# Designs tried in a protein design chat: VH-VL binders against q96il0. Part 148

Target 1, 167 residues: q96il0
Amino acid sequence: APERGAERRDTAPSGVSRFCPPRKSCHDWIGPPDKYSNLRPVHFYIPENESPLEQKLRKLRQETQEWNQQFWANQNLTFSKEKEEFIHSRLKTKGLGLRTESGQKATLNAEEMADFYKEFLSKNFQKHMYYNRDWYKRNFAITFFMGKVALERIWNKLKQKQKKRSN

## First folded at step 5 (VH-VL)

Design ml17 (framework fv_ebronucimab)
Fold by ESMFold2-Fast, scan of step 5:
Structure ml17 (fold): chain C 167 residues (1-167), chain A 121 residues (1-121), chain B 111 residues (1-111)
Amino acid sequence: as target 1 above (167 residues)
Amino acid sequence: EVQLVESGGGLVQPGRSLRLSCAASGFTFSSYGMNWVRQAPGKGLEWVSYISSSGGSTSYADSVQGRFTISRDNGKNSLYLQMNSLRAEDTALYFCAKDSYEFGTSWFDYWGQGTMVTVSS
Amino acid sequence: QSELTQPRSVSGSPGQSVTISCTGTSSNIGAGYDVHWYQQHPGKAPKLLISDNSNRPSGVPDRFSGSKSGNTASLTISGLQAEDEADYYCQSYDSSLDAYVFGTGTDVTVL
């Protein structure tokens, strides 16, 4: 039997790799959260006789997933790095060590961390605005092509019914 | 106005490396897939490589697979082609070409003027 | 190889019509993928003539028309003019390669 649903493992340019889905999958597979983006990857089922519209929809969804994963991987990395730098800087300014007497990582209180979150959000406001714009554009395009694919499948089903009636 | 300007071409010996650049302006570079297309002197167009808008997907012609690497820097509105293990057969004018649709496969609505790569000893 | 097949050359006189064929396989044109056409004058970059089988971009004269049926697409140039003397390339997408493919190219000569 052909294993049309079997997929290979892919690696993104950022070094983010995707899991290998089960062989003979007949629909999309959702995996565990990515280490860097915290998003669950979707592996798309490729039918044997995929139409151009179906291929366009699949590529659009795959590309949107890759774009989304890349954005959040970069954002989370930047957030973590800047958060750690902020904490170290503030602890050094106070003359405090990086560890508590119990050996745990020294942390700032919620009030001090609120300053960091406010600054981070303000600094990245435009990035997030463009992300939301592009996210909505991509989802509109996906919905539009989903509609086209649905109409194509309805038409093909009607065509098959006509063939059945003539036999 | 949309402009694509290639650079980095030149004379290079077989087995060496060369890196091409394409500077884009006049459109939202990060929203479109980009391509490299080449044309050997007196020959037809040959598609070389593709990169998606995010850089997450790339593909290559069989003739360059494993030797060429396409990349992009959306912050700099720049497309690149790293060419390793160059062969005489790679001698061509290399064009940068833009996808017309933001999503899915499309035609190329804008092309650069090309940069000439000559692989000769 | 998945290159789309075009005739090497086509010729006509001013005012005549010429048609250039572009033949693919079941993984590209035969699968239903759209065909696009480019015009290239000597020493210049290609310019889009026809998109999505038959759509003319702004600035392209209406004497250029495209069609597609089965595994073959065609570009027709009616009312040939001297400036139409150029190379013409079709382009599509191949699903088995996950890649764009070009035709072999056709030289149009206006005699």
Scores: ipSAE 0.013, ipTM 0.583, lowest interface PAE 8.3, mean pLDDT 83

Design ml19 (framework fv_ebronucimab)
Fold by ESMFold2-Fast, scan of step 5:
Structure ml19 (fold): chain C 167 residues (1-167), chain A 121 residues (1-121), chain B 111 residues (1-111)
Amino acid sequence: as target 1 above (167 residues)
Amino acid sequence: EVQLVESGGGLVQPGRSLRLSCAASGFTFSSYGMNWVRQAPGKGLEWVSYISSSGGSTSYADSVQGRFTISRDNGKNSLYLQMNSLRAEDTALYFCAKDVDYGIEWGFDYWGQGTMVTVSS
Amino acid sequence: QSELTQPRSVSGSPGQSVTISCTGTSSNIGAGYDVHWYQQHPGKAPKLLISDNSNRPSGVPDRFSGSKSGNTASLTISGLQAEDEADYYCQSYDSSLDAYVFGTGTDVTVL
């Protein structure tokens, strides 16, 4: 037998908030920052009559967001790991313990941490350059397809107006 | 110079598993989607699977859905295809192929030479 | 499987122009999805010839051209040469399958 859509549909429990846009919404949504990448995800609205060009743009934007999120999540984890290793190494070299007399984690002064930041940036220079190049290329592609979608929408409106004017 | 080199093919019995690898060089592997495409002896091309640049999104042809798993290791510039519950009709030369640009549906600008998988008793 | 339909074979003499058709459906080419073309010599990997209906990758001679209208895409090889003898495949995306689809392939022979 065929399924009854209304009876088969998921029903949200009372008081449960959905992140999906309300029925009247036709816009993308921006979510809270990701714990690891610290970037806000965009949740893309999919229109019922999405054209192939609109789908291509949406998939490009989704894939770019995923790529960007993974890059920064990985970069932040690497930074945190190497910072901790640097602090431990420098404290060991000085003959100091990993904890202060008060039991807190031992830290380095601003001048010593500046050495770490300079080393980290220098070490990751090539990686960041390739990221910037690819980010530029992706944004160019997104802008190009946004332009094509805009032209498609203008053309469709013009076609609709011409059909409406026909007697 | 962009290079893709597949490995891991061989003769396997029906119902068994095989894992294919593809080693990439000459481009920023982590910035492009990757695909597996197969070609049975004397036959045409059949798209098998896709994975996004980060590995977070995957898709599969209906013929392999639930049996094959595509994955990647961007730190090793490597693409993988785990093939389970192999059937005689999976016999083919398996190519890895790189997306031209950054989204799915862009075509494939570079291909490896392929690795032969023969499923037979 | 929704495959794109190509003629099985096309033949021509050196210097002639030949055209290979690639016919799809309303779920792929007819829906407006782009078409890509690949050349495959015997024992070799496919090579991208035409991307996004009509764009030539660097290094592809201008004798290769692509076009698309309605449900059909076409690859034209002008000034046919002996090295053009190969299999040619079109490719698009199918919204019903949510998958890439390839054409049935065309064997081009130079008489």
Scores: ipSAE 0.516, ipTM 0.779, lowest interface PAE 2.4, mean pLDDT 85

Design ml2 (framework fv_ebronucimab)
Fold by ESMFold2-Fast, scan of step 5:
Structure ml2 (fold): chain C 167 residues (1-167), chain A 122 residues (1-122), chain B 111 residues (1-111)
Amino acid sequence: as target 1 above (167 residues)
Amino acid sequence: EVQLVESGGGLVQPGRSLRLSCAASGFTFSSYGMNWVRQAPGKGLEWVSYISSSGGSTSYADSVQGRFTISRDNGKNSLYLQMNSLRAEDTALYFCAKDTEYGFDSWSFDYWGQGTMVTVSS
Amino acid sequence: QSELTQPRSVSGSPGQSVTISCTGTSSNIGAGYDVHWYQQHPGKAPKLLISDNSNRPSGVPDRFSGSKSGNTASLTISGLQAEDEADYYCQSYDSSLDAYVFGTGTDVTVL
């Protein structure tokens, strides 16, 4: 944050800004994009009578969010660092400075940048493949748990109806 | 093949510190939560600590809270347990254990290392 | 603080069936948390035997079965073999402790 007086207090130790949904929120709340991952965090509502199955689903969703944010924060940092190193190296090879005479960031043409993108994609191919595999696994698990929670709620409603009829 | 190899155990005096390591291979380490579980000689299993896949969430058994710190380095496929203010009651074989692979819906441990022995004695 | 309660030991002859109980409280098994079972041979690491009450991981013989009712989970070993002689631990999650909890362990002897 650009605010000098509030900068340190507004940021969690992990570098993520703290956000606070309205007190006694009954729904999940979506925050602003994370500084490093560019992904919007979801703050999960915890119901008073959360079942073990509902707790498992919520924790799975929370853990998946943390995993996803960490992956993209690291990937974005690595991409930015390597991109700057590549540009610096190529400009030095050409005998050019990092900044133009107008003070703007010196850039490479699209043809030269294509070399970087090809190298970056090739280098990170296996990493991205494993990410996609695990992303699908997590989403299948979340969908399956959502189904289990829905069935649990239907079963509980049926049990309540039976008790009302007997009493 | 999934493999977990613990190291760093040994004989240490009460009140001192020791750091355990667990080297992981055969799976995408950065995608799974990890645990430390201990077993005192001739006794049962006791869960010690958990760390989420990203390292963003950790939890500890009451018996070690404030003394032990779990951490991980996903770039090195390594899990750590920093043990401070060691007590005689911490004497145990310490196992590294992986969260179960199938659907992330089982709060069980599908693979375990061989363990590293920590003896706290004067 | 509280561990899940298992019998200290059970014994049987080859070909017989034995059942190991795992009794919890309203904060763990009674609350609906799943129960998992581990087999530990002397000097070896534990091996996941049953997950989520009754699921057998790949490679576990169908002689091993699990069930759960109320506050109690059970592991049944049918057709006992000498290789089944080991310690068995149940495991669940306790909401009051916010922690995983293990059973006290059961020594299975094949005589």
Scores: ipSAE 0.521, ipTM 0.785, lowest interface PAE 2.2, mean pLDDT 85

Design ml20 (framework fv_ebronucimab)
Fold by ESMFold2-Fast, scan of step 5:
Structure ml20 (fold): chain C 167 residues (1-167), chain A 121 residues (1-121), chain B 111 residues (1-111)
Amino acid sequence: as target 1 above (167 residues)
Amino acid sequence: EVQLVESGGGLVQPGRSLRLSCAASGFTFSSYGMNWVRQAPGKGLEWVSYISSSGGSTSYADSVQGRFTISRDNGKNSLYLQMNSLRAEDTALYFCAKDQEYDFSWAFDIWGQGTMVTVSS
Amino acid sequence: QSELTQPRSVSGSPGQSVTISCTGTSSNIGAGYDVHWYQQHPGKAPKLLISDNSNRPSGVPDRFSGSKSGNTASLTISGLQAEDEADYYCQSYDSSLDAYVFGTGTDVTVL
């Protein structure tokens, strides 16, 4: 069976955080930044009485998060690789080593790095356009399903209210 | 033209492995979940496996859990099914099927023509 | 595996209406999950006929209609024609299995 929920962090009056005892969190939990994408994942709480529509929304949000994290993990890896290759190439052209006298990685100044950023952006322009298009499509779909879930919850509350009144 | 084309099927001995491929064209492959569905000769449809658009989530029918692995390569617009420890009961026509994007329904709107896998001694 | 129950076969004459039932459990159709229908002609891949209980994809005649109530979904074919002779499968999602499930299939014969 999947985990029913995630630990919640509550901040004490003194500013010290603590977790919800004795039970797991009944709310979504935000995790630390992913090593590769640098995005914080959301761990979704699964309610005991989750409706099919609520499940569709949750799975859509989870799938969108996975897609988004994969995109940025790959983009960050590509950026880092190409940046290091560019720096290495430029330092070799200048007759410099990859490390400073203090043992730190040698760097280029802002003017030199501007060439790399322009090259990287132009090279990845189409990829970023497709990402933005798909990102908007996914968020539109999520908003649409959020609306459906909200209407379902209103309808259920109205049905329960009428049933209680008829007693 | 929106299409899915399966390949990799054939005759294979019990206990051996086979890898199926599905080539997608005419749509943004990376935006849709994908499925494998099989049909034994003269029998009904059986869902086999699912993979999310990013490849981060997968699921399997109980009958193939632990033996089959679904994967995808979004850069190549390709879906795969690695089938290990094949049994006579795995003999079927294997279809590649795409999740319908309309309302992100659980329906499969585009299907390939299938690739036949025969597991026999 | 939780399979949705359909009649093995249904038959009718041209111009008649036939209805195919698809019965599930409290973990799938009874839980409110949508039901989808597929038409499969001999030697062909399945074709999506009805999605989300009652929605017709572009190109599907309005003779085909779907409905759902409780644990049962139904596909109705009105004005039955010779080309409707095919196998029909319902499909839903099962929450206990976290899996898609298909119906047992129904062979529609046009007499």
Scores: ipSAE 0.000, ipTM 0.537, lowest interface PAE 12.4, mean pLDDT 82

Design ml21 (framework fv_cixutumumab)
Fold by ESMFold2-Fast, scan of step 5:
Structure ml21 (fold): chain C 167 residues (1-167), chain A 120 residues (1-120), chain B 108 residues (1-108)
Amino acid sequence: as target 1 above (167 residues)
Amino acid sequence: EVQLVQSGAEVKKPGSSVKVSCKASGGTFSSYGISWVRQAPGQGLEWMGYISPSSGTANYAQKFQGRVTITADKSTSTAYMELSSLRSEDTAVYYCARDTEYGSWSFDYWGKGTTVTVSS
Amino acid sequence: SSELTQDPAVSVALGQTVRITCQGDSLRSYYATWYQQKPGQAPILVIYDKDNRPSGIPDRFSGSSSGNTASLTITGAQAEDEADYYCNSYDSSGDHVVFGGGTKLTVL
């Protein structure tokens, strides 16, 4: 839809998720893959009586999702840009123009493109290493807070059970 | 001869957004990437981002992530750069520049620049 | 703060040779590109891919690269060469473009 497209951030790596979960959903909703990151966004369900600890966990999960979306959107955009530049550079080395006689964009063969993929992976090694490190740190933090929330829920259940039994 | 024609000077208030245009003529617009580079008064050149008009794919410098959006309209051979949440530090001349026909990432044609002033 | 370092100023006498340098770790892997900018004007491309000169750029301009250093040499400097010169290349990660801080050339 034209109206929807006008409000989207087509090139932004981050932003508010544009998919809509079903009304009155009591569970997290998983949307279609994002155009740039190719990751499926999660829309988190907010319970009516969300505790401060549950809110902290939800916000941590939302922040981690936004961080992931931004990283992969940027990485995929960088890949596309550098692929195009690599093709330009190699065509110049061969003494060829950017267009074929048929008017199509000139391309490299599979063996030449393998060189690009190897170079791209090699030069982005440090960024991927930092990403993995931060991803593990975020997952450990999320797991820790999930444990705290679980303990809070057990405690609340015990309090409700004790109150019920004392009546 | 390739020519990049930019939109006119803008005066904006802090917190607003600005959208600068860059119309290409004389070459095949969709065959080349367009970058945006800014220069604050008396300062050096600063790369903001890039777009491939053929694919619509854009890439941004980390400093401008979340504030800049670069787009292209192939039907009008025009690239756009929109910068939001303007601050006084965004006062600069904004250039569009085309990737060279040959070689890696070199900018062979430049627009004349668009002056953006952010003031109260 | 720049990934590519340039001296802020250099001087040369008319007809003499001057060398402007650009230094950074990314230059070990990627060639530098050089631009000339005169006051009130947009930059113009003078050297790309190490040592290539675009049509219309005088042959007194040449480029070279060794290790982490790229150089722009002007042999027989003219008064019209007085300008700011910028190098650019990829950043250290190879993900983005970065410019040097610029060198102001004064022709005495």
Scores: ipSAE 0.000, ipTM 0.437, lowest interface PAE 22.1, mean pLDDT 78

Design ml22 (framework fv_cixutumumab)
Fold by ESMFold2-Fast, scan of step 5:
Structure ml22 (fold): chain C 167 residues (1-167), chain A 120 residues (1-120), chain B 108 residues (1-108)
Amino acid sequence: as target 1 above (167 residues)
Amino acid sequence: EVQLVQSGAEVKKPGSSVKVSCKASGGTFSSYGISWVRQAPGQGLEWMGYISPSSGTANYAQKFQGRVTITADKSTSTAYMELSSLRSEDTAVYYCARETDYGEWYFDLWGKGTTVTVSS
Amino acid sequence: SSELTQDPAVSVALGQTVRITCQGDSLRSYYATWYQQKPGQAPILVIYDKDNRPSGIPDRFSGSSSGNTASLTITGAQAEDEADYYCNSYDSSGDHVVFGGGTKLTVL
């Protein structure tokens, strides 16, 4: 709280504060949850003089986000589809209709659904293990590049300081 | 040790399509991207497109947009490049190349190439 | 512009130093990668990420970059270095790969 270094705001003639709108944002922006993955996307701000290392880091973060979004969107769709098929198959076996008298989708009891969840988790165990492995590898790579970018910024600051002393 | 094994040479007539395969042997397929690069006789390297098997995302060079389709089958560790509406100028050696993932993005491993000849 | 420009041919005497250059605006944003190709063979990675050598590439190969120009230097050229050399980089978006036209190196 005591370390207040807020950026100066430009006020338009109408009395409205000046800001960077979304898409023209001066900072990273977090969007609403995706319909299929239920994850919030991050839209990355691109500095005008982005270095090759900074660009690699940004691209790596963007590609990791896309990979993560695709994994969970596919997983959620697979879950939904297999759940629907399981319910349909069980209801057909019992000779029951797909809809209740009130027009709602017919459901199975908690004990029957527990069997589906156990089977689904077991069936997808290997897939989740590979997801976790890739998740760790991607985060290690991101951390590594973040370190490289930090060192580059320190080095550039040092070089700028040397040039200023020469003047 | 990992190798990229490509399908055999093809001779095609103008207007037909060709589908070339690239199988990763001895390593993890889903952690790498696969690019397709062609080389006409006596000419330079020309990038056609890329696929990430893990996400299923494909990107194509503008010149080939609408004519090329790149796919991947993770279960067989195989990438495919299909080029349609073949012309004589499509005669080339077609290479698949592994693009490193996780922030490096260079072709560290290349297939031996598939010669595609388009003639009447 | 995403185009990468290379001189089509260069010559060097055995044991001497040669510099192959690659020029393009994309090199301001992305490091160059270099490939060696011998007749009838697939390209081989010789330099990546500006100045790094993969395992198996001799120390005589080095890379450098400044502004919109990247260079591959062979210090003490050998007969087996006679080949075509290609630089590559990315367009401004990073989504498309761009190759230089290639430089044929002749070792005299």
Scores: ipSAE 0.006, ipTM 0.585, lowest interface PAE 9.8, mean pLDDT 81

Design ml23 (framework fv_cixutumumab)
Fold by ESMFold2-Fast, scan of step 5:
Structure ml23 (fold): chain C 167 residues (1-167), chain A 120 residues (1-120), chain B 108 residues (1-108)
Amino acid sequence: as target 1 above (167 residues)
Amino acid sequence: EVQLVQSGAEVKKPGSSVKVSCKASGGTFSSYGISWVRQAPGQGLEWMGYISPSSGTANYAQKFQGRVTITADKSTSTAYMELSSLRSEDTAVYYCARDTEYGSWSFDYWGKGTTVTVSS
Amino acid sequence: SSELTQDPAVSVALGQTVRITCQGDSLESYYATWYQQKPGQAPILVIYDKDNRPSGIPDRFSGSSSGNTASLTITGAQAEDEADYYCNSRDSSGDHVVFGGGTKLTVL
C-alpha cells in the first residue's frame, strides 16, 4: 500500500511548526532546530498497518513533543525579555545609556548579572519543577506504551511462526 | 496595575456563535497565558482552554474541542474566545483569567465576566 | 464527574478554624490552587502552589497537602470569609485544568 502522505490534524494543537520528511521515508526523521524553542522536532513515520496500540504510542510521542516545544519556546522568550528589561533597568540606575560610545549594546558584568539569574531561577523554580515532573511522567508513559508495543510485536511474531509451522 | 476588561453581555440564538473579548492592560501581555473559564447559573467553574500569546498556541478542554477557538492579538493585548454551535446549556458567565504559562496554573487576575444567554 | 472532589457545604462559627478539602489523584503530582468567589463577583486567588499566599490575602488563609488531598485552612474565620471556595489543579496529563465542584462556606 502507498505511504501515508499526511496525518490526521483534527486533534493536534495549533501553533507549532511542522516539517515533512523526504519523500518515501520509512523511518522517523529529525528536523532542524525550531527558531523559538531551539529543539529539533521529530516527524514520526506511520506504518502501513499501524495497530491501535501503535497509533496511541505515536500520538503520545507527538503530543509530548508539542508540549516540550511550547514550554521551551515560551521559556526562552520570557528569559530573553526579562534579561533585557533587567539590563535596561540597571543601566538607568547607573546613569548609563543602552549603547556604548562605539554603538555596541551595553552589557552588565557577570557579578551584576548574578542577581538576575538568581531571581529568574527562584521565580521559575516551581515552573521548572512541574516541567521536570511532567517530562518524567510523559517519558514513563511513553516507555510503558513502547513496552506494550514491543510485547504485541513479539506476540505477533510468535503467532506467525505457529501459523507457518501449521501451513 | 493589571486589569482584564471583557466585552459586554450577549444574547444568542441556538446554533449561532459568540465571540467574547478580553483586553489586558498593565504587565507584559506576551509573558503570560490567558485562560477562559465559564460558570453556568448556580454551577461551578469549568475550564475551557487557554492561549499563550508568545507562541500563538492554544489548548482546549476535551469537552470543548471542535467548538471553541481561542485567539490573541498582541498588537491590541486582547484575547478572544469564540464558541460555536450554541445550545441552551452554554448559558453562563464567561471569564478570562491570567495564568502563568505551564507549571503553576494559578489564575491571579480575572475579568469581571461576560454573561452569554442562549435562548430562542 | 469532576476529577477533584469537594464537599458542597461547610459551616464555621465566627472566630473559629475551618478546613476545606479537595481530593483527587492528580494532587499526588500537582499542587492545588484555591479561589474565593462571592455572589455576583469573579473569583479571587487566595492560595497558589500548595501554600503560597498572594499579596493582599490575609494571613489567616493557609494551604497544605498530603497525598491526594489538598486543604485550605481559615484560622479565625471572619464574616467576610463567607463565600464559595474552589480548588483547581492539572489533570493527569498536565495539559488541562480541572476545578473542584466548590464548597460553600457559611460563617455562623
Scores: ipSAE 0.000, ipTM 0.450, lowest interface PAE 19.0, mean pLDDT 79

Design ml24 (framework fv_belrestotug)
Fold by ESMFold2-Fast, scan of step 5:
Structure ml24 (fold): chain C 167 residues (1-167), chain A 120 residues (1-120), chain B 108 residues (1-108)
Amino acid sequence: as target 1 above (167 residues)
Amino acid sequence: QVQLVQSGAEVKKPGASVKVSCKASGYTFSSYGMHWVRQAPGQGLEWMGYISPSGGSTSYAQKFQGRVTLTRDTSTSTVYMELSSLRSEDTAVYYCARDTEYGSWSFDYWGQGTTVTVSS
Amino acid sequence: EIVLTQSPGTLSLSPGERATLSCRASQSVSSDYLAWYQQKPGQAPRLLIYDASSRATGIPDRFSGSGSGTDFTLTISRLEPEDFAVYYCQQYGDSPYTFGGGTKVEIK
């Protein structure tokens, strides 16, 4: 019976999947879905000659992924917690107990659950709006830095060709 | 490390209202609901009500319906219990207690208690 | 409302003895959702047992719960000096959640 307590007392994960890449890769690797966020993490390849600008882009992408993982892990845990609390409260009010005669968890019908979904969505409306705003802002920043990295790489290639031309 | 710290003792006149606070620390406040239980001098425990982790739902014992209001402030990790229209029989120690498990409504951590005395 | 009746009201025992506390419900407790609490003078209650027989974290194994339906028992296999207190049962199978009247375990 301690197992029930362990599930309920679980805090949000650290924001990334604990699954390691199958093998060292020369490219980014996509992991399995995180248990809590349901998002697949991207493990970024780090080149040996990474420039400071490339490092900034990679860190921004990693930070954005961690932020996104944390948000959805927390949101999903909050949803599950409040859903179970709502079901528990409604069943107690009806005098039905939390389990059926056969020992299975008692459930509410779709009409009863509609009240919970409406409440949950309205309470979280502002949170989701801020999430969307920040998500777009982060993706815009990533795109901008990707452009800067591309320009740096072009510049370095031009410098290399110029050096060869001079020698 | 989990702690529930309640506000100090109150002395009230009949007909007044009292608001008791319960400040939580040492755990993720938004993940647990809170129950309120009272105990009259020399008597047993009496359940008063429950407030959900988000504060979006509350449940009250019928005896206190209309007189008790439970609220929660996530910014200060504090739950409040307000009891109105006080009577001498409301003299008791009031406890907050944390909801421990899904399906249990059993209480794993309790506040130290707040004594409310109603006298005229 | 489910009414919980605890017996005996007072149990006078010596350290080392077995204590058996009864909690009887006026109607069946759904899914045996019943807890036991210990309370010492001037202190808040402490959770001992939940779901009739599951021991809470940190509670010594000398405490055990049993029973189902309407008849529940808390057993303390070998009383220690710190076990002398008042014990309450509580049901959460149906609203409103109710407590028994308590059993005082005192030194003989």
Scores: ipSAE 0.000, ipTM 0.454, lowest interface PAE 17.5, mean pLDDT 80

